# VH-VL binders against o60147: the designs that were tried, part 1

All scores and structures are predictions.

Target 1, 175 residues: o60147
Amino acid sequence: MLEKNKYLYIFRHIQTNQVLLSQGNVLKKTALFQLPYPLQKPVAPNGMRPAKLRKDHWVPLLKVEFPNESMFQSVFMQLLNYRKYRSVQPLTSDLLKLPIPVRRRKIMRQEVPNTIADLADILNKEKFPENSVRLQLSDKSDSEYADWPPSVQIDSEEIKLSRGFREKTTVDEAR
Below, numbering starts at 1 at the first letter of every chain, in headers, positions and changes, except where a header shows other numbers; antibody chains aren't numbered by Kabat.
F, E and O stand for the ipSAE by ESMFold2-Fast, ESMFold2 and OpenDDE, each averaged over both directions (binder to target, target to binder). V2 = 0.75 x the mean of E and O + 0.25 x the DockQ between their complexes.
[cut] marks letters that were taken out.

## First folded at step 1 (VH-VL; framework fv_lerdelimumab)

Design l1
Fold by ESMFold2-Fast, scan of step 1:
Structure l1 (fold): chain C 175 residues (1-175), chain A 121 residues (1-121), chain B 109 residues (1-109)
Amino acid sequence: as target 1 above (175 residues)
Amino acid sequence: EVQLVESGGGVVQPGRSLRLSCAASGFTFSSYGMHWVRQAPGKGLEWVAVISYDGSNKYYADSVKGRFTISRDNSKNTLYLQMDSLRAEDTAVYYCAKDLYDSSGWYFDYWGQGTLVTVSS
Amino acid sequence: SSELTQDPAVSVALGQTVRITCQGDSLRSYYASWYQQKPGQAPVLVIYGENNRPSGIPDRFSGSSSGNTASLTITGAQAEDEADYYCNSRDSSGNHLYVFGGGTKLTVL
């Protein structure tokens, strides 16, 4: 009766290009702690934490289907590790010359190419069977950020989210 | 269960070097980041250095940057801290600590017993 | 740069509730963790990620956070809870260094 997860979903923020990892097609509020900088809007409550997760501001970047839960857990854990260590990398002298808001924007915009490169590096390190890992990208050109191993099959099919991911609206339901 | 055992501490003169080791057991060492944290006698905790699970990323506190080098040997389940150009203010108990590996942040879930480094004339 | 501020000492009567606080700007972005240290021993993680307890930590320990403040609460303090308590969080200045609070010495009366 218990369903074991073999899917990894990666989401990107529509404005900042920041990335969140998710175990399955539901994005949890605790995923916000993956971000090096909190998402705060002028309308957000002062001093409140954690910040509210606005699911309508996040869109699927990619989806990965693994042959089994063990492989999924290994890759997911390694991606979190890559992300943690990338977040503590020393800032370059070029970045340190920039005002803090400009510097943050540049760092955030690199999260999509960095995450894709990290995923590819992990999959190249692992010796999975040929065509055993299915990768779906919302924008297929994003696959060009990395070289992929023979274990990866790249698909351009639309990434489908469960009806429970967002609050239902009558307008969206009709379309 | 999880065990971390530090060794290599001792009394050394200023300007000398020491290498600390931390032997890990009870978990998949190659899957976790590792840290060094120190505590001067009667003082609080100070984070010193971190190394990624595969050894490719290393970061240091400003107080030790350029003098200390963190490394690991995943085949031996061992973490190292090479300490060069030691100063009196480096006198402390040195702990190795394991990262919890949680998406919400960095947490030190297991600590060794510590090894004392005394830098004195 | 940022720092975490703790009161140096606090006292609680046996069986009563005590709250130890940690304050700093980094706590607006990152959750605190709490470490218990008894004389001559290594630190022990007692709370992480707001209110998670590692296996083996008694349920009388709990955590909370609001704004720039994180708190460790011990409900029904026992004699063995007498120790130094340190909060820890990541640097919010973008350098991603780890910062510990100065520590709070808890005395159980």
Scores: ipSAE 0.006, ipTM 0.551, lowest interface PAE 10.1, mean pLDDT 79

Design l10
Fold by ESMFold2-Fast, scan of step 1:
Structure l10 (fold): chain C 175 residues (1-175), chain A 122 residues (1-122), chain B 109 residues (1-109)
Amino acid sequence: as target 1 above (175 residues)
Amino acid sequence: EVQLVESGGGVVQPGRSLRLSCAASGFTFSSYGMHWVRQAPGKGLEWVAVISYDGSNKYYADSVKGRFTISRDNSKNTLYLQMDSLRAEDTAVYYCAKEYVYGSDYTYFDYWGQGTLVTVSS
Amino acid sequence: SSELTQDPAVSVALGQTVRITCQGDSLRSYYASWYQQKPGQAPVLVIYGENNRPSGIPDRFSGSSSGNTASLTITGAQAEDEADYYCNSRDSSGNHLYVFGGGTKLTVL
């Protein structure tokens, strides 16, 4: 059997602060399906997401190393579910009072703190062994968005990406 | 679970006033914007007015601006539409509709009342 | 006059596919939501966002958008789908915050 993935990478958009989850250190076009808001007003055929991925617009936010693939899959799926849960919740009254462009900008800016808080909440709920999960942050101050359980060890090492290989797929155009 | 019930419709002469009510239940009324949408007999839907969750912001269709006033009482879970200077073209079924903001900024009407008929006729 | 344009009527044979179209400049910036209305009844939300169904809406209903156009597609039309269909979107012109299409009467043959 081939070894399965045990690393979670999370990327941040440099201008909007929108977040993408990845199963490895490569960013695939299919990750754009995670974005609820278009990066600009819809001129693309599908209207929901950009047709092309601009790798230079995305930087690593954090990397999580799990002891095995099962723990990785559990946390990864729960993070996707948390993002879906947020998309169906009513917006706060403060946000609803703002003009649409200002509201959209504020919501996108909250994706980084929200994702970090969600990750910590999942890890606090899952009772993993002490020091079994390694968390690397591009900006260590982002760890302050949450309280971390004893299972998490926070590192200050630079997040290194692969040679930048990107898989291409036409299914990215559909939704 | 969610229920919206309109009342206050009836037959009225041009130039007179009517006040419509919409009683809401099954959701946290004070957390959502509310809308009035009307439909003239045999015609399509026309958006009329919106009020924010706290009542601080109100917007109207040009056809009713200056004549209609939307309001709400969050303590009674009730939405109102005060209709002044009524015209024949205001004849319609008036629906109360709850908004839901999808994701961030896409609004849709997830629940509607059954409507109340307003007839402006001599 | 409506800012969103729909054809007033369309027909489809039982079990066949029909597309109802909505056009307007606001659709370049905002997704349409679609409402089904049967005689004597209140409208019912069938599609929101671009292509999301509320719980209880059959999977034969789908939405799509491109440029200034939004479409509601019913694949394998059933007799119960006979109704008026309205598109709705946000109006950014400042006159209305929301605008409905004129409606399309679907007849299932």
Scores: ipSAE 0.014, ipTM 0.483, lowest interface PAE 8.3, mean pLDDT 79

Design l11 (at its last look DockQ between E and O 0.04; V2 from the best seeds 0.00; counts 0 for: pae O 11.2 > 2, placed apart)
Fold by OpenDDE, look of step 2:
Structure l11 (fold): chain C 175 residues (1-175), chain A 117 residues (1-117), chain B 109 residues (1-109)
Amino acid sequence: as target 1 above (175 residues)
Amino acid sequence: EVQLVESGGGVVQPGRSLRLSCAASGFTFSSYGMHWVRQAPGKGLEWVAVISYDGSNKYYADSVKGRFTISRDNSKNTLYLQMDSLRAEDTAVYYCAKDEGYYLDYWGQGTLVTVSS
Amino acid sequence: SSELTQDPAVSVALGQTVRITCQGDSLRSYYASWYQQKPGQAPVLVIYGENNRPSGIPDRFSGSSSGNTASLTITGAQAEDEADYYCNSRDSSGNHLYVFGGGTKLTVL
């Protein structure tokens, strides 16, 4: 790689709103391993991890450019930790009253806002230099899910959506 | 198929240096961090060091910090471990392993380093 | 540095279920990974994350986590499952980025 690996891409599933983290603008099959359920049928709409990565089912949610790889790695790992934390938390009484499929769907629907909120929280704690982190969203309204620290500069331009990947930039191609 | 092949192990005296190599194939080497993990005879696994995909970041276990240097040549798909000021307690099989963030998905067969007077 | 602790040895009867547990503060924050090592062989990843199996790993292997613990479960132990099992995780203490448990010797009876 010619450039430091300082780009975080977050993808969402178009049906389930599940979230995958990616170090590149193209999803790798190993990204599916981020999902909490075993690799088995049925497919993701039923709250399970699909057997194969269907790139056409995933769209970019946001892109984050960090000043360097170290910052990227720190945030990336913390995001995974937040996900882990949520996965082991006891279910609320309200959720327990729901049938399992409905419960799973409801939990999955929260992945997008939760992930965005997690990212903001992590960045708030990291206290990176002002305007050192560049955030692009596919939908600008998604930025409202969280309060962003001064370190984050929200790009005025939205991400051009492409299923399974974002269009390669010169930097991305150099990776 | 992912393959990791360690080399450079041998018998050395305390205080001497040794350089290990790990030849990688079957994956885009330059896209992944790499680790060294060692195992003393009859003992458990001990994490030694990690290097980022481009070599810009390196981390070491306290037991080897200041003595060992992890490096890589992406043009040769090779990982290195320079071991200086070797001690008897450094005697171990040294494994290179491929990074997947929080786990190591592929391991080499290891190379034996014996530090003995 | 943070530590991961494992029982040094456990046994299971053929066809029975055994759970190997790993405990440590790092597990509160990070997923564990599990490695199987047979005599004279390199470690092999068997479980990572909450319950993910690499290709080629039998479905009798499963993982779980709770609090500061992670567990590897073998449901229906086979003779070939006799091995040493190590847990591993990232470490946020700043001393060691990665840490291994002491290992558990599994004997299949």
Scores: ipSAE 0.000, ipTM 0.571, lowest interface PAE 11.2, mean pLDDT 86
Fold by ESMFold2-Fast, scan of step 1:
Structure l11 (fold): chain C 175 residues (1-175), chain A 117 residues (1-117), chain B 109 residues (1-109)
Amino acid sequence: as target 1 above (175 residues)
Amino acid sequence: EVQLVESGGGVVQPGRSLRLSCAASGFTFSSYGMHWVRQAPGKGLEWVAVISYDGSNKYYADSVKGRFTISRDNSKNTLYLQMDSLRAEDTAVYYCAKDEGYYLDYWGQGTLVTVSS
Amino acid sequence: SSELTQDPAVSVALGQTVRITCQGDSLRSYYASWYQQKPGQAPVLVIYGENNRPSGIPDRFSGSSSGNTASLTITGAQAEDEADYYCNSRDSSGNHLYVFGGGTKLTVL
């Protein structure tokens, strides 16, 4: 049988630019635990209501096709680790000067370039065969956030709109 | 001048709890991740836990997960380590350390925790 | 989890060059930082980001890396360099975010 999962989808939130990583083609509700800043407003002084994953709020940022599931798992796990390390990095003095809501927006907006840079760094270190990893982006200019190794082939075709007026997302939440 | 001063160490019986503090000065505490690192008598350094600049992200060594809780109070420039269900193998000097970007540029002098009956 | 391996002891003659090594799979992906610890004292950062020195660290200290190995080199060793040296890196295994080597005791003869 065909390997079940050799594709990595990375999704972007349409308003905040926060990024979610997905094992395969479906974004699961549990991926929301990756977010450092919740998307939902507090409903009580002591907390927030449970987060809901809305399929219309997330669009594909990019997808990566790996030669096999082992390579996919290796890169996916490393990308999650990179995000953990980024979360404990120092806050720059420029960000510290900003009001908390403005600061959070700016940090969230950097998740797209940061994730792309992290992906490229991992792929540069892994030494995969030439043209063995296929990268397709929703906005090809996002590839400019990094230098890509010879193992990466960037697809000339961008991820396109589905039927209608908005980009399709493969979002799946527990029902 | 950057200073980190640990306190709260002492002799404690197995199964009890202890809370360590680390008072920071000489830098913008609220901008940096902070670590706890321990060293058993005559042994090497062992990483214990880290907390992000705002306290929203926390990570622990497997040996302490579920027993230790790292926290911070940025208004007081203070880092904490709440140690529950202490074991003899937790006996060590506990250092707090500042993360400058994946490395620990300043360390406190340490506070000794002895878990003994 | 990934381990960082150091030889437990090394000796160098006064004024000579010594190289302390740290080995582990994490070093293929991440730079090591190095810490000097004298008896009864807290560790002191001597090298970070492969080969950067903090203010106040003598230029006789340098770092390098190749493959799964990071090295701390002390050229023209002085008596005051006698100490334990620890390497530290990010952990690629996910069981610890950071990992320390076992330490190398440097004796200056």
Scores: ipSAE 0.516, ipTM 0.786, lowest interface PAE 2.0, mean pLDDT 85
Fold by ESMFold2, look of step 2:
Structure l11 (fold): chain C 175 residues (1-175), chain A 117 residues (1-117), chain B 109 residues (1-109)
Amino acid sequence: as target 1 above (175 residues)
Amino acid sequence: EVQLVESGGGVVQPGRSLRLSCAASGFTFSSYGMHWVRQAPGKGLEWVAVISYDGSNKYYADSVKGRFTISRDNSKNTLYLQMDSLRAEDTAVYYCAKDEGYYLDYWGQGTLVTVSS
Amino acid sequence: SSELTQDPAVSVALGQTVRITCQGDSLRSYYASWYQQKPGQAPVLVIYGENNRPSGIPDRFSGSSSGNTASLTITGAQAEDEADYYCNSRDSSGNHLYVFGGGTKLTVL
């Protein structure tokens, strides 16, 4: 069964809180290109691109349902641009005082709230029809990172999936 | 203990090619990123290129992009710089350097490249 | 800007304290590292991070940073400290991953 609407899927890393954006409900290895590549052989998570995609390390954060591909592509590209813009902004003097490993960890922990705020800012600036965009979160309290426009309908039910965005078929479907 | 030895420098005409090598010893070469940095006569240091520990990612200064290719052979503990379409402004001493964590903790003695008609 | 700016020359009397400065927007986001180069020699790392010295670098060398500025301080300057000093950091605004300052020639009087 094929889904007719377009979805944006957002994943969070279970250890680092890094965020990956996906056009599909399963992460592809190429999504890792959103993370910086390490120059040294990694010995621990350090905020850089891992050598391989561990799908059990990436859990659902949220998904956004759009009625068509044009809306999806507009929001997806703007989100990528917001993340690029944020990545080149000056850090505060308090962050600059920290050792680089500590600073990296603090910046990584900001990625979830920052991504949610960026998404809301994009949706507030777009002129989408009322209730045309459905937002579903894994933790509904995460909606509190931002103010949402009338175009966004926040689903009352949280995402229950523990590893991916694949929707469950109910056991009692049909028989 | 750590040693980096560049070779392959010389005098070449504009438009020609030259390949530099950097022989590494005294550390686990395959665990570290490596850089090329150059210094024109009487001028300051200019970063040229970097390659990741496994050779899968490469980054270049705009002044050399499309003309220079950084590479490595981890089985031989050797870093390379292939320099094509050489210009007079490429005249410099070329250093290889080891990346410890976005700083360059060990440098070679350099090899001179002169591009002149 | 994406450039790292250093004064081209600084003098210090033997045994006195000198600061060499490096300024640029990238230093708001990344630490500087500092390299000493004597005539006809390769650069050597003297300070990395805010204030870390590699093995073999005298404790008269120290570093600091604030805002967009990094500083290298030499306390009790000696004749052997006469050299060019370069700061280096990542480039926060451009396509380059790394950038060097223009260098500062230190003269010990």
Scores: ipSAE 0.079, ipTM 0.575, lowest interface PAE 4.8, mean pLDDT 83
ESMFold2 (binder alone), look of step 2: mean pLDDT 92; pTM 0.945

Design l2
Fold by ESMFold2-Fast, scan of step 1:
Structure l2 (fold): chain C 175 residues (1-175), chain A 119 residues (1-119), chain B 109 residues (1-109)
Amino acid sequence: as target 1 above (175 residues)
Amino acid sequence: EVQLVESGGGVVQPGRSLRLSCAASGFTFSSYGMHWVRQAPGKGLEWVAVISYDGSNKYYADSVKGRFTISRDNSKNTLYLQMDSLRAEDTAVYYCAKEGYEWDAFDIWGQGTLVTVSS
Amino acid sequence: SSELTQDPAVSVALGQTVRITCQGDSLRSYYASWYQQKPGQAPVLVIYGENNRPSGIPDRFSGSSSGNTASLTITGAQAEDEADYYCNSRDSSGNHLYVFGGGTKLTVL
């Protein structure tokens, strides 16, 4: 049985390496508002609806299981704040010298390492009980982007998705 | 509160020079690129120039290239526009604007300073 | 000169929906940002990066783009929305970095 709001799912875009956070194993349309650089322009002629979320273009990066909802909420909110903080920080001189499209591509490629590092930083600060947080990765080598605290147990089991995620789908309209 | 205040506008004869200033406050000026945007009386907005956060890169609209020079003094939180060889068509309100929102928008604008080029 | 074209004027009845459009080849490669300007005032950013709103901008403002066209939509127009609206995009030619549309004067009836 799954407990509500105990799991954090992180997805990455197969081409751009951009990252989306989700409280469930199904990506929702509103997750696209996390992206500073949109993947594509809207296809709707009236412009009232965002572009379709192509779920087949997003694959699991990692899944985090927390012992309770309180710990989940603390980490999830802090991770969103870290991402917001990064979006408002001044860019380095190297990045500012690049044309905007090249700059965006370079920034997007760093989202996976940055998100993993941010998650580890938060978990190191929170001082959770030993082996209380379970981390599952799609690629175990991604764990090397950070040093993990004793509270984290890393396993190699594949992240399980709900049926219907793998195929081309329309936008998930339910919140 | 974040604020930009332009100054230096006035009436000038064709072929002469003017220097505009923009005083910034309420944000880390040295961390952002800065722009000049102008608007002729009763007309639309026209982008004029940009300078990178450290002053190393500068770009200009074709209409002003070779005549205008953008510069900044990060120790004084001040942006400048040196306008040489002024023409009647340079008559406009000049706005100082800060880049932001992932560098593709002008998120903070000054109140503008009027430059009138007439004989 | 500007590579972005806007209709010079548009009207909308109070409480109704209006769409302001911006057209140009640069919009195929770059998203538009939108600015509201009231008489005697500096422009105010209302939409950036296609459909993002700065803090303090009402949720009735939204943006979209398709092909070479970008649109600003005001759903449930209010009297205070009466203003000039300008689109802005990066110049694809490389001669200068940004171009503005000619502006659209919105009248709320």
Scores: ipSAE 0.000, ipTM 0.461, lowest interface PAE 14.2, mean pLDDT 79

